VHH binders against EKC/KEOPS complex subunit cgi121 (cgi121). Designs and how they scored, part 60

Target 1, 174 residues: EKC/KEOPS complex subunit cgi121 (cgi121), of Schizosaccharomyces pombe (q9p7j3)
Amino acid sequence: MILPLFPETQVHVFVYENVSNCAAIHEQLISQNPIYDYAFLDAATILYKKQVYSAIIRALEDRRDEQMKTKTIHSEVILSLSPKTEISSAFRQFSMTKKSKNIVVVKIDSKLTEEEEFERLDKLVEGNRVEFSDEELQKLIDFKVLKKNYKLDPSTLENPLASILSSIALRGYS
Below, E stands for the ipSAE of ESMFold2; O stands for the ipSAE of OpenDDE; V2 stands for 0.75 times the mean of E and O plus 0.25 times the DockQ between their complexes.

## First folded at step 9 (VHH)

Design qg51 (from qf4 with Y100H; framework vhh_6qgx_2)
Fold by ESMFold2-Fast, scan of step 9:
Structure qg51 (fold): chain B 174 residues (1-174), chain A 123 residues (1-123)
Amino acid sequence: as target 1 above (174 residues)
Amino acid sequence: QVQLVESGGGLVQAGGSLRLSCAASGFTFSDYAMAWFRRAPGKEREFVAAITYSGDSTFYTDSVKGRFTISRDHAKNTVSLQMNSLRPEDTAVYYCAAGHSWDYWTPRAYDYWGQGTRVTVSA
């Protein structure tokens, strides 16, 4: 996909359910294997496409403005999902773990087409690829995790999307 | 209460060696990546070395590769930095840090920090 504010930046987002090799992927991420240079997110933390896009846009804005707080653009996406600027906390809240079952994978600055990234990523991830859509994400979300990560309260936050997007946009200013 | 306590600093002549140790308490040590950072007089904190939670991978800043070795002991809840062939430019306060991410190089990626141990390398 092409983002209006970043037309030269190629972005791909993939969703996998019932992933059986998360522990193996996690070890590759921990060891900084360049083949795994993607943002690997736990799908239990993602409710909307707009949530992922907002984090991507924020990460790209921070890179453009030379304000990145992490070493890589993919780590910056993970951080940008969090309402706080604490990198370790953001990884605990949003990144995949060895116990994850469903994942969202983001690739920024791909030199490959979407189809070529599919072929590459399908070899790394042992799971079922599904459409990146609100409908599919809502099957994978853990609402208890989401409410904890964004401090959601039904009495004050009837629309989770607005609260989530506000948290991402106001990261570091509250 | 989480605590990291560094030890092993001191004064040494160029070409000498020191071993720094960091004792961790108050958290599940085996779940955290551990790192050493340093701050030289008049400078900001810089990355020195890191070790993954499992101990299977290590990372070093270019200026210390081949001279410094980071290691960890899960039974003792310690991380160590063996510093060989020390240079005057290695003079700094050395800090132990613990974090839960795979961004090993960024100070902001670490949750817990020690108070530091001073290393002075004379010409």
Scores: ipSAE 0.650, ipTM 0.839, lowest interface PAE 1.3, mean pLDDT 89

Design qg52 (from qf4 with Y100L; framework vhh_6qgx_2)
Fold by ESMFold2-Fast, scan of step 9:
Structure qg52 (fold): chain B 174 residues (1-174), chain A 123 residues (1-123)
Amino acid sequence: as target 1 above (174 residues)
Amino acid sequence: QVQLVESGGGLVQAGGSLRLSCAASGFTFSDYAMAWFRRAPGKEREFVAAITYSGDSTFYTDSVKGRFTISRDHAKNTVSLQMNSLRPEDTAVYYCAAGLSWDYWTPRAYDYWGQGTRVTVSA
């Protein structure tokens, strides 16, 4: 995918359900295996495509402006999903865990085509790939997790998109 | 009450060795990555070394690779930094840190910090 604000940057987003090897993937992330250089998110935290895109755009803006707070662009995506600038908190809130079942995987600066990334990820992730769409994401979300991460009250949960996007755009300013 | 208490700092001549220790209490030590950072006078905090929660992987800044060794002891709730072949540029206050992320290199990725122990390496 080509982002209008960053046309030079290759971005791929993949969604996997019923993943059986999250514990193994988590250990590879902990050990900094370069093969796993992606943002691995728990799908329980992601409700909309726009939520992921907004975090990607914020991370790319921070990289462009030399204001990244983390070591890698993929860690910056994880941080950018959080309404706060505390890295540890953002990882606890949004990163996949050993207990995750459904994941969203983001690749930035890929030198591979989307098809080549599919082949690569098929070797790393033991699950079923589904379309990156609002419909599929809404089957995987945990509203209790979403409410906690974005501090939503019950009335805001009826239509949370604006609050989520505002939290991502204003990260660290409120 | 969370505490990280560093010890083992001191004055040593170039080429000498020191072993720093960090005693952790008040949190589940075995869940946390542990790291050492240092700050020389007039400089910013710099990453030195980190060890994963399991102890299976270690990471070092280039300037200390082959000279420093980080290790952890789950039974004693301690992390240690063995510093060999010390150089004057290693002079700094050394800080122990604990965090749950795998961004080992970034100070703000750590939840808990010690007060620091001073290391002075003379020419």
Scores: ipSAE 0.619, ipTM 0.830, lowest interface PAE 1.5, mean pLDDT 90

Design qg53 (from qf4 with S101A; framework vhh_6qgx_2)
Fold by ESMFold2-Fast, scan of step 9:
Structure qg53 (fold): chain B 174 residues (1-174), chain A 123 residues (1-123)
Amino acid sequence: as target 1 above (174 residues)
Amino acid sequence: QVQLVESGGGLVQAGGSLRLSCAASGFTFSDYAMAWFRRAPGKEREFVAAITYSGDSTFYTDSVKGRFTISRDHAKNTVSLQMNSLRPEDTAVYYCAAGYAWDYWTPRAYDYWGQGTRVTVSA
C-alpha cells in the first residue's frame, strides 16, 4: 500500500490467526534476527485498520522529522500505538508475546514485493493468514486489553475509534 | 524497592582489565533484559552492551566488541561486564539498566537504572 503523505514508502500489513509458534517468533525478535525485521503486534490490541495506519503515519512523520525515540522504524510503530512515549510500556501493551494467538505484522521499507513478503512470512508464521480488515480484526480483539491500553471510559468503549486515533496522534498532549 | 547496585569500578592502566557487577533486587530479574551504558564527561549516555532475559544473545557497541563481555547469573540476580584491553577513551561512569523492550540500544527503553560506577583508565 501507498500512503498519500509517504508515496515512496512501501507498507505491508498482514494478519494471522491461530498462530501456534508465537514463542519461537518471540525468541527470534528478542535475539534481533534480521529475518524477523517487522513490527509483530498482538491482535488482541488492534480493533481498526485506521489504528494501525495512524501508528504507521506517526512513526513515518517522526522519522521524517528526525524525532524517532527508538532505533528502528518497526519499534517506532509499536511505540506510536501507545498514548505515551514510554518505550517499555508500549512493548508490554502492544507487541506480541510468547502466549499470543493472533498477530498483526507490519513491514515498512520492504526490499521485496508484497507477494514476496507473503511467501517469506508464511514460512515464519505457523497460522492462518486472513484479510487485513475491520471485520477480521473485530474477531481477534480483546476489549479488556483495548480499554486498559487507551484508558477508555464505559461511555466510549462501544464507539472508541475517535479516542484511539486521538491518543495515537496527540501522545502526551492533554 | 527496586534496586540496581553496581560495584567494581576504579582506576586501571591502559591495557588492563576490570570487572563490573550489578546486583538486582525488587523485580523479577529473569523477565528483564540487562544493559550497561556509559557517560564520559561532557557527553551523552551511550550504549555499551546488553544481554537478553534468557542470556542467549548479547549486543555490543562497535568500539568494545572483542574487548568487553556481558554476562548474567540468574541464581545470583547479577549482570556483569568483563572489560579487557582497556583504553583511555573507555573512561566514563558506567550504569547498569533493566528493561522489558528489545530496543536494547535506547536509554528510554529501560525502566530501572543504577547510580553508576566510575572507571578511569590512565595512559
Scores: ipSAE 0.674, ipTM 0.833, lowest interface PAE 1.1, mean pLDDT 89

Design qg54 (from qf4 with S101T; framework vhh_6qgx_2)
Fold by ESMFold2-Fast, scan of step 9:
Structure qg54 (fold): chain B 174 residues (1-174), chain A 123 residues (1-123)
Amino acid sequence: as target 1 above (174 residues)
Amino acid sequence: QVQLVESGGGLVQAGGSLRLSCAASGFTFSDYAMAWFRRAPGKEREFVAAITYSGDSTFYTDSVKGRFTISRDHAKNTVSLQMNSLRPEDTAVYYCAAGYTWDYWTPRAYDYWGQGTRVTVSA
C-alpha cells in the first residue's frame, strides 16, 4: 500500500487468526531479534482498517517532524494507536501478548513486496492468514477491550469509528 | 502502592566496584522490563542497562558493556546492577525503572521510577 501523504513509504498489513505460537513470537520481540522488526498487534484491539492506517499516518508524521517518542517506527505505530502518549500503556493496550490468539502485523519501510513479506511471515507465524478487511477484523475484535482502550461511552459503541480516529489524531492534546 | 527503592550507592575509587539493588513492590514484577538509567549533574537521564521480564536477555549502553551486569531475582522482586572497573565518568545518580515495554532505551517507556541512588567515582 501507498499512502497519499507518504508516497515513498511502503506499508504492508497482515492479519492472522488462531495463532498457536504467540508466546514464541513474543520472546523474539522482547529479545530485539531484528527478523521480527514489525508492529505485532493484538487483533482484539483493532476494529477497522482505518484505525490501523490512522496510527501509521500519525507515526509517519511524527517521524517526518522529528517528534517520535519511541526508538523505532514500529513501536511508534503501537504508541500511535493509544489516545495517550505513555509508551508502556500503549504496549499493554495494543501489542500482542503471549496469550494472544489473533494478531495484526504491520510492516513499514519494507524493501520486499507484499507477497515476499507474506512468505517471510508465514515462516514466523503459526496461524491462518485472513484478508485485512473490516469484515475479518470485526470477527476478531473484543468490544470490551476496545471500549476500555478508547474510553468509549455506551452511545459511542454503536458507531465508534469517528471517536477512535479522533483519539488517535488528538493523542497528546487535551 | 507502587514502589521502587534503590540501595548500594556510595563513593568509590576508580577501578573499584559497587552493587546497586532495586526492591520492587505494588505491581506484578514478573510482567515488567526493568532498567537502570543515570543522570550526571547538568545532563538528562541516559540509558545504562535493561533486562527483559523473563530475565533471558539484557541490554547495555556501549560505555558500560563488559563492566556492568544487570540481573533480576523474581522470588525477591529485585533487580541488581553489578558495576565493575568504575570510571570517573560513571559518576551519576542511578535510577531504577519499570515498564511494560521492549523499547528499553527510552525513558518515556517506563511507568515507575525510583528516587535514585548516588554513585561517586574519584580519580
Scores: ipSAE 0.653, ipTM 0.829, lowest interface PAE 1.3, mean pLDDT 90

Design qg55 (from qf4 with S101V; framework vhh_6qgx_2)
Fold by ESMFold2-Fast, scan of step 9:
Structure qg55 (fold): chain B 174 residues (1-174), chain A 123 residues (1-123)
Amino acid sequence: as target 1 above (174 residues)
Amino acid sequence: QVQLVESGGGLVQAGGSLRLSCAASGFTFSDYAMAWFRRAPGKEREFVAAITYSGDSTFYTDSVKGRFTISRDHAKNTVSLQMNSLRPEDTAVYYCAAGYVWDYWTPRAYDYWGQGTRVTVSA
């Protein structure tokens, strides 16, 4: 995909369901294996495509303005999903865990085409690829997790998009 | 409450050794990455070493590679930093840190910090 404010930046987003090797992937992430330089998110935390895009845009803005709080752009995407600026909290809230079953994977600044990234990720992830769409994400979300991560009350939970996007955009200002 | 308590600092001559220890309490130690940072007079905190929650991987800043070794003991809830071949430029206050992250180099990534232990290396 091409982002209007960052047309030079290549962004790819992938969704996998029924992943059986999350524990192995998690070990590669904590060991800083460069092959795994992606943002690996727990799909239980992602309800909308716009949620992911808003976090990507925020991370790219922070990189452009030399205001990144983390060492890598992929870590900055994870942080940017959180309404708070605490890095450890954001990782606990949004990153995949050893127990995750469905994941969303973000790649920024890929030198590969989307198809080549699919081929690479299919070798790393033991699961089923599904379309990155609101329909597919809504099958994988955990509303209890979403409510807790964004502090949603019962009245906003039925239509949470505006609240989620506002939380991402206003991160650190409340 | 969460506490990280450092010990083992002191005065040592160049070429000598010190072992720093950090005792952790009040959280599930085995879930957290542990790190050592240092701050020399008039400077910002800099990364020294980190160890993953499992203990299987370690990371070091270039200036200490081959001289310092980080390790952890899950039974004792401790992290240690063995410092060999110490140099005057290693003089600093050394801080223990804990975080649920794999951005090991960024001070801001760590949830919990000790009060620090002073290391002075004389020429």
Scores: ipSAE 0.549, ipTM 0.785, lowest interface PAE 1.9, mean pLDDT 89

Design qg56 (from qf4 with S101P; framework vhh_6qgx_2)
Fold by ESMFold2-Fast, scan of step 9:
Order: C-alpha cells, then sequence, then structure tokens
Structure qg56 (fold): chain B 174 residues (1-174), chain A 123 residues (1-123)
C-alpha cells in the first residue's frame, strides 16, 4: 500500500485471528529478534483502518522530522497509537501480549511484496488471516480496552472514530 | 508506592570491581524489564545494561560489554550489575530503571527510576 503523504514508503497491514502462538511471538519481540521487525498490535485495541493509518502517518512524520522517540519505525507506530508520548504505557496499551488471541501486524519499508511478507508471516504466526477492513476489525475489538486506552465516556463509545483520530493527531497537545 | 533503591556504589581504583544492587517494591517485579543507566557530570543519561522480564536476554552498551554483567533475582525483587575491570570513564551516578518496552536504550521508555548511586573510579 501507498500513502498519499509518503508515496515512497511501502506499508503492509495484516490481521490474524485465533492466534495460538502469541506467547512465542512475544518472547521473540522482547529478545529483539530481527526477523520479528514488525509492529505487533493487539487487535482488541484497533477499531478502524483509519486508526492504524493515522498512527503510521504520525510515525512517518516523526521520522521525517527527526523526532522519533523510539528506536525503530515499528515501535514508533505503537507509540503513535497512544494519546500520550509515554512509551512504556503505549506498549502496554497497544502491543500484543502473551495472552493475545487476535493481532494486527504492520510492516513499514518492506523490500518484499505483500505476498512475500504474507509468506514470511505465515511461518511466524499460527492463526487465520482475515481482511484488513473495518468490518473484520469490529469483530475483534474489545470496547472496554478501547475505552480505557482513549479515555472515552459512554456517549463517545457509540461513534468514537473522530475522538480516536483526534487523540492520535493531537498527541502531546491535548 | 513504587520504589527502586540502589546500593553498592563507592570509590574504587581503575581495574577494580563493584557490584550494584537495586531493590524493587510496589509493583509486580516479574512483569518488568529492568535496566541500568548512568550519568557523568555535565552529560545526559546513557544506557548501560538491560535485562528482560524473564531474565532470558540481556543487552549492553558496547563500552561495557564483556566487563559488566546484569542479572535479576525474582525471589528477592532485585536487579544487580556486576562491574569488573572498571575504568575512570565509568565514573558516573548509576540509576536503576523499570519499564515494559522492547526499546531498552531510551530513558523515556522507563516508568520508574531510582535516585541513583555514585561510582567513582580513580586513575
Amino acid sequence: as target 1 above (174 residues)
Amino acid sequence: QVQLVESGGGLVQAGGSLRLSCAASGFTFSDYAMAWFRRAPGKEREFVAAITYSGDSTFYTDSVKGRFTISRDHAKNTVSLQMNSLRPEDTAVYYCAAGYPWDYWTPRAYDYWGQGTRVTVSA
């Protein structure tokens, strides 16, 4: 996929449900295994495609402006989902855990095609791939997690998109 | 109330050894990555060493690799830094830190910090 503001940047987003090896993936992430250089998100935290794209755009803006707060672009995507610039809290809130069951995986600056990345991820992730769409994401979301992460009140939970996107775009200023 | 309390700092001659310890309380120690950072006078905080929450992986800055060893003890809620072959350039205040990140190098990635323990290495 091509982003209008970053046309030279290759972006791939994959969604997996019913993943059985999250504990093993988590261990590879904490050990800094370079094969796992992706942003592994808990799907319980993602409601919209626009939520993921907004975080990717913010991370790419921070890289362009030499203002990244984390070591890698993939870690910066995880941070950028958070309404605050606190790195540790962002990872707790949005990254996959040993207990995750459904995950969203983001790859930036891939030298591989989407098909080649899928073949690589299929070897790493023991789960069922589904379409990256609002319809599929809405089957995997946990509204209690979403409410906590974005500090949403009950009235906002009915239609939270604008609030979520505002939180990502105005991170550090609200 | 979260606390990280460092101990073991002191004055030592070049080539000597010191063991720093950090006692953690007020949080679930086994869920957190632990790290040591240092700050020399007039400098920013610099990464020294980190250990994953499980203890299975360790990370070091190049200048201390082979000389320093980080370890943790879940039963005692402590993290330790064994410092061997000390150099005058190792003179700094050493800080214990706790966090949940995969980004071990960035001070801002850590939630909790100790007050620091001073290490002075004489020429």
Scores: ipSAE 0.411, ipTM 0.710, lowest interface PAE 2.8, mean pLDDT 88

Design qg57 (from qf4 with S101L; framework vhh_6qgx_2)
Fold by ESMFold2-Fast, scan of step 9:
Formats: C-alpha cells, structure tokens, sequence
Structure qg57 (fold): chain B 174 residues (1-174), chain A 123 residues (1-123)
C-alpha cells in the first residue's frame, strides 16, 4: 500500500490467526534479530484497518519531523497506537506477547513486494494468514482490552472508531 | 513498592576495576529486561549495557564493549556490571533500570529506575 502523504514509503500489513509460536517470535524480538524487524501487534487490540493506518501515519510524521521517541520506525508504530507517550505502557498494551494467539504484523520501508514479504513471514509465523480487513479484525478483537486501552465509555463502545482515531491523532496534546 | 538499589560505586584509578550491583524488589524480576545507564556531569543520560529478561542476550554501547560485562542472578533478584580497564571518560553516576520491552537504548523505555551510584575514575 501507498499512503497519499508518504507516497515513497511502502507499507505492508499482515494478519495471522491461531499462531502457535508466539513465544519463539517474542524471543527473537527481545534478542534484536534483524530478520524480525517488523511491528508485531496483538490482534486483540486492533479493531479497524484505519486504527493501524492512523498509527503508521503518526509514526511517519514523527520520523519526518525528527520527533521519534523510540529507536526504530516499527517501535514508533507500536507507541503511536497508544493514547499516551509512555513507551513501556504502549508495548504492554499493544505488542504481541509470548501468550498471544492472533497477531497483526506491520512492515514499513520494505524493499520487497507484498508477496515476497508474505513468503518471508510464512517462514517465521506458524499460523493461518487471513485478509487484513475490518471483517477479519472484528473476529480477533477483545473488546475488554480495547475499552481499557482507549478508556472508552459504554456509549462510545458501540461505535468507537472516531474516539480511537482521535486518541491516536491527539496523543501528546491536551 | 518497586525498588532498585545500586551499590559498588567509588573512586578508582585509570586501568582499575569496579563491580556495580543492583538489588531489585517489588516486581517480578524475571519478566523484566535490566539495564545500566550513566550520566556524566553536564551531559545527558546514555546507555551502557542491557540484559534480556532470560539472560540469554546482552547489549553494550561501543565504548564499553569488551571492558564491561552485564549479568543477572534470578535467585537473588540482582543485576551486576563488571567494569574493567576503567578510563577517566567512564566517570559518571551509574543508574540501574528495569523495563518490559526490547527498546534497550531509550531511557523512556524503562519503567523503574534506581537513584544511582557514583563512579569516579582518576588519572
């Protein structure tokens, strides 16, 4: 995918369900294995495609403006999903864990095609690949986790998109 | 109540050695990455070394690689920094930090911090 405001930045987003090797993937992330240079998110925290794209856009804006708070663009995507600028909280809230079952994987600045990235990721992730669509994401979301992460009230929870996007866009502002 | 308590700082001559220790309490130590940062007078806090929650991987800033060794003891809830071949440029307050994530180099990535222990290396 090409983002209108960042036309030279290639972005790929992948969704895997029923992943059996999250503990192994997590170990590779903590050891800084460069093969795993992706943003690995827990799908329990992602409800909409627009939620992921808003975080990507925010991370790219922060990189453009030399205001990144983390070391890598992929870590900045994880931070950008959070309504707060506290890095450790964002990782606990949104990144995959050893116990995750369904994941969303983001690649920014890929030099490979989407098909080539799929071939790479299929070797790393032991799970079922599904379409990156609102329909598939809604099967994997945990609404209790979503409500807690974005501090949604009961009236907002039935249609939370605008509140989530505002939280991402206004992160770090009053 | 989370606590990180550093010890082992002091005055040493160039070429000497010191071992810093950090005792952790009030959180599940084995779930956290541990790191050492330092701050020289008038400078920003900089990364020195980190060790993963399992102890299987370590990371160092280039200026200390081969001279410093970070280690952890899960039974004692401690992380240690063995500092060999010390240089005057190593003079700083050394801080122990604990964090959940794998951005080891960014101070803001760490949840808990000790109050620091002073290391002075004289010529």
Amino acid sequence: as target 1 above (174 residues)
Amino acid sequence: QVQLVESGGGLVQAGGSLRLSCAASGFTFSDYAMAWFRRAPGKEREFVAAITYSGDSTFYTDSVKGRFTISRDHAKNTVSLQMNSLRPEDTAVYYCAAGYLWDYWTPRAYDYWGQGTRVTVSA
Scores: ipSAE 0.469, ipTM 0.752, lowest interface PAE 2.4, mean pLDDT 89

Design qg58 (from qf4 with S101I; framework vhh_6qgx_2)
Fold by ESMFold2-Fast, scan of step 9:
Structure qg58 (fold): chain B 174 residues (1-174), chain A 123 residues (1-123)
Amino acid sequence: as target 1 above (174 residues)
Amino acid sequence: QVQLVESGGGLVQAGGSLRLSCAASGFTFSDYAMAWFRRAPGKEREFVAAITYSGDSTFYTDSVKGRFTISRDHAKNTVSLQMNSLRPEDTAVYYCAAGYIWDYWTPRAYDYWGQGTRVTVSA
């Protein structure tokens, strides 16, 4: 995809359902294996494409402005999904776990084409790749998790998009 | 109540050794990465070493690689830092930290901190 403020930054987003090897992937992330340099998110936390894009844009803005709070751009994406600036909290809320079943994977600064990233990532993830679309994401979301992560009340839960995007944009000021 | 209590600091001559220990309580120790940071007088807190929740991987700042060893004991809820071949530049207050993260190098990533233990290395 092409971002208006970051036209030379290659961004790819992949969605996998029914993933059987999340425990193995999680161990590779913890050990800092460079082959797994992606943001691995639990799909239970992602409702909209715009939610992911907003976090990516925020992370890229923080990198551009030399204000990253984490060591890597992929960790910054995870942090940027959170309404607060506590890094550990963001990892607990949005990162995949050993028990995850469906995941959203973000790659920034790929030197590969989207097809080449698909081939590489399909070898790491034992699951079914689906379209990165609001329709597919809405099949994988856990509304209880979403409500807790963004502090949604009953009135905002019915149409949460604006509240979620505001939380991402105003991180640290809530 | 979450608590991290450091011990083992002291005065030692250059080339000597010290072993720092950190006793953890009030949280599920085995779920958390543990790290040591240090702060020299007039300077910011800097990363020294970290160990993953399982103990299977360790990370070190370049200046201590080969001299310091981090380890953890899940049965005792402790993390330790064995410091060998100490240099005057290692003089600092050493802090134990815990976090649910794999960004081991960033102080802000850690949830819990000890009060620190002082290490003084004389020339």
Scores: ipSAE 0.489, ipTM 0.752, lowest interface PAE 2.1, mean pLDDT 89

Design qg59 (from qf4 with S101G; framework vhh_6qgx_2; at its last look DockQ between E and O 0.42; V2 from the best seeds 0.00; counts 0 for: pae E 9.4 > 2)
Fold by ESMFold2, look of step 10:
Parts: structure tokens; C-alpha cells; sequence
Structure qg59 (fold): chain B 174 residues (1-174), chain A 123 residues (1-123)
């Protein structure tokens, strides 16, 4: 897909449930294997498609403005999900870990169709692909984790989207 | 208050060994990945070794693979770097760091840093 603000940047997002090899993927990521150049997110932290798109947009804006804090655009997406600027906290809160069960995978700057990118990714992830949709994400979210990560109060919990998007957009302004 | 305190540095002849230790306090040690970085004279800090919060995975910069071993002890809240077959090129101030994330190579992935311990390797 093409984001309106970045019309020449192709992005693909995939969701996998029941992933059995997160520990192996994690090892490849920390070994800097370029075949694994994706953002691997823990689906327990993602409630909305717009949450992911907002983080992608923030990462792309920071790349455009030469303000990236992490080594790759994909690691910058992980940072961009966080309301805080601390890199290690963002990775702890949002990144796939060896114990993750369900994941959201982002590819930015893809030169491939969605199906072609899926064929590559499916060789790496041992799990079941599901649709990237609010309906599927809501089945995989952990609301306790979401509340903690974004410090949501009771007044925002029934529809926290605006609060989450504001946190992503305003990071670093206070 | 968070502290990382390195020890075990010193002067050693090439081919020798040293064991660095880093004592951690003021945070939940088992929640953090631990790493060693070094700063050689006239250089930027560079990655040496890291170990995940569980201890299941370790990784090293290429120049120290097979010579250095990182380990951690959750009971004592310490991380160690066993340095064998030392070379003059290993001369540096070594820093202990604590953080989280898969970007183990970058200093910005680490929240807490020690003050460093000097290692000098003479020919």
C-alpha cells in the first residue's frame, strides 16, 4: 500500500497468530541478518491499524527530516509507537520478544507486491497469517498492556484511539 | 539509585587474560539486556558483546569472537566479560551498559552506563 503523505513509499503490513519461532527470529534480528529487515511488533500491543500507520508515518517523517534515532527505518517504527523517547523502553514495550505469540510485521520501502513480500516473509515466520484489520487486531490485543504502554485513564479506555495517536504524534514535545 | 560499577581492568601483556565484572544495583537486573562497549584512544565507543535479559543469547563484535565470553549471574546481579588472548588492539576503556531491544550494537539502545574500567594490553 501507499500512504497519502509518502506516495512513493510502498508499505506492507502482515499479522501472524500462533507464531512458534519468535525466539529464532529474535536471534536473527540481534545478529543483524539482513534477510530479517522488517519491524517485528508484538501484536499484544497493537489495537488499531491506525496505530501502526501513525507509527510508520512518524518514522518516515523523522527519516525525511534527518531526525531518526535508530539504525533502520524498521527499528524507528518500533520507537515511534512509544509515547517516550527512550529507545530501550520502546523496544521492551512494543517489539516482538522470544516469548511473543502473535506478531505484526511491517515492511517499508518494499519493491514487491504484497503477495511477493508475503512469500518471502512466510519462509521466516512459523505461524498463521491473518488479515491486517481492526477486527483481527482486537482479538490479539492485551488491553492491560495497552493501558500500561500509553497510560490510558478510564475516560479513554472504551475508544482510546485519539489518545494513542496523540501520544505517537507528540513524542518529544514535552 | 541506578548504578553500574565496572571492575577488573588493568595492564596485561599480549596473549594474557582479564576478567571484567559489572555490579548492577537500583533496578530489576533480570529485566535488562547487558552489554560491554569500549572506547579505544581517539575512537568512538564501539560494541563488544551483549547478553539478553534471560542469558539465552549472546553476541559479539567480529574482532573478539572466540576470545571474549560474556556471562551474567542473576543471583549476584553481575555481568562479566572474560577476555582471553588479549591483543594491543583491545586496549580501551570498557563500559558496562544495561538496556533492552534487538539493536544491541547501538549505544542509544542502552538506558544505563557505568563509568568504565581501563584495559591496557602491551606488546
Amino acid sequence: as target 1 above (174 residues)
Amino acid sequence: QVQLVESGGGLVQAGGSLRLSCAASGFTFSDYAMAWFRRAPGKEREFVAAITYSGDSTFYTDSVKGRFTISRDHAKNTVSLQMNSLRPEDTAVYYCAAGYGWDYWTPRAYDYWGQGTRVTVSA
Scores: ipSAE 0.011, ipTM 0.322, lowest interface PAE 9.4, mean pLDDT 86
Fold by ESMFold2-Fast, scan of step 9:
Structure qg59 (fold): chain B 174 residues (1-174), chain A 123 residues (1-123)
Amino acid sequence: as target 1 above (174 residues)
Amino acid sequence: QVQLVESGGGLVQAGGSLRLSCAASGFTFSDYAMAWFRRAPGKEREFVAAITYSGDSTFYTDSVKGRFTISRDHAKNTVSLQMNSLRPEDTAVYYCAAGYGWDYWTPRAYDYWGQGTRVTVSA
């Protein structure tokens, strides 16, 4: 995928359900295995496609402006999902864990075609790939996690999209 | 409350060794990556070494690789930095830090910091 605001940047987003090897993937992420250079998110934290795109756009804007807070663009995507500037908290809130069951995987600046990334990532992830769509994401979300991560109140729970996008856009402004 | 308390700093001659220790309390130590950063007078904090929550992987800045060794002891809630073949340019205040995730090199990635321990290496 190509983002209108960053047409030169290749972006791929993959969704996997019923992943059986999250512990093994997590060990590869912790050890900084370059084959796993992706943003691995817990799908329990993602409700909308626009939520992921907003985080990607924020990360790309920060890279363009030489204001990245993290060492890699994929870590910057993880941070950008959080309204806070604390990197550790963002990883705790949004990144996959050993116990994750469903994941969202983001690749920025792929050296491979989308089809090649599909083939490569399908071999790394032992699960069922599903469409990156609001419908599929809504099957995997944990609303308790979402409410906690974005500090959602009763006034925003029925339609949280605007609140989530605002939180992502205001990262670094309290 | 979270506390990180460093010890082991001091004065040493070039070519000598020091072992820094950091005692951690008030959080689930085994869930956190641990790191050492240093700050020389008039400079910014720079990354020195990090160790994963499991202890299975370690990371070093190029200037200390092969000379320094980071380790952790889950039973004692401590992280240590063995510093060998010390050089005058290693003179700095050394800080212990704890953070979640795997952005090991970035100071901002660490939630908890010690007060620091001073290391002075004389020529």
Scores: ipSAE 0.700, ipTM 0.849, lowest interface PAE 1.0, mean pLDDT 90
Fold by OpenDDE, look of step 10:
Structure qg59 (fold): chain B 174 residues (1-174), chain A 123 residues (1-123)
Amino acid sequence: as target 1 above (174 residues)
Amino acid sequence: QVQLVESGGGLVQAGGSLRLSCAASGFTFSDYAMAWFRRAPGKEREFVAAITYSGDSTFYTDSVKGRFTISRDHAKNTVSLQMNSLRPEDTAVYYCAAGYGWDYWTPRAYDYWGQGTRVTVSA
């Protein structure tokens, strides 16, 4: 996948459900195993493709402008999902945990085709790949978590996407 | 109340050793990665070392690799930094930090900080 504003940056996004080895993956992330150089997100926190895209774009913009707040582009994606400026909060809110069952995996700066990347990632993730779509994400979302993460209320729940995107875009500007 | 209290700093000659210790309280120690940062005179705070919440992995800035060792004791809620073969360029205030996640190199990734302990290495 190529983003219009970043034509030189190849991005891949994968969604897995019923992942049995999240604990093992988490250990690899904690140890910063280079083989696991992805952003592993808890699917329970993701409702829209545009939410993910917005975070990716924000991260890429930060990198472009040399304003990254985190060490890696993938951690920046995680931070970019959060309305909070605290990196630890972003990880708590959006990153995959040992208890996660469904995940969204983001790869930035991939040198591989989507299929090749999938083959590589599929060796790491023990779960079922599903389509990266709003429909599939909607099946995996935990609305309680979503509401908490973005402080959604009855008025904003009518159009949660707008609220989410605003939160992402305006992080640090409140 | 969260507290990180560093100790063990002091004056040492080049080639000498120091062991810094950080006592943590007021939070679930086992849930956090622990790290040491340092700030030399006239410089910004920089990453020195980190250890995962389980203690299974450690990370070091290049300049201290092979000389410094970070460890943690879950029973005592402490993190330590053994500093060997100290150099004048290691002179700094050393800070203990606790963080969540795995962005170990980034100061902003850490939620809690100690007040620091001064290490001075003379030539």
Scores: ipSAE 0.784, ipTM 0.882, lowest interface PAE 0.7, mean pLDDT 95
ESMFold2 (binder alone), look of step 10: mean pLDDT 86; pTM 0.876

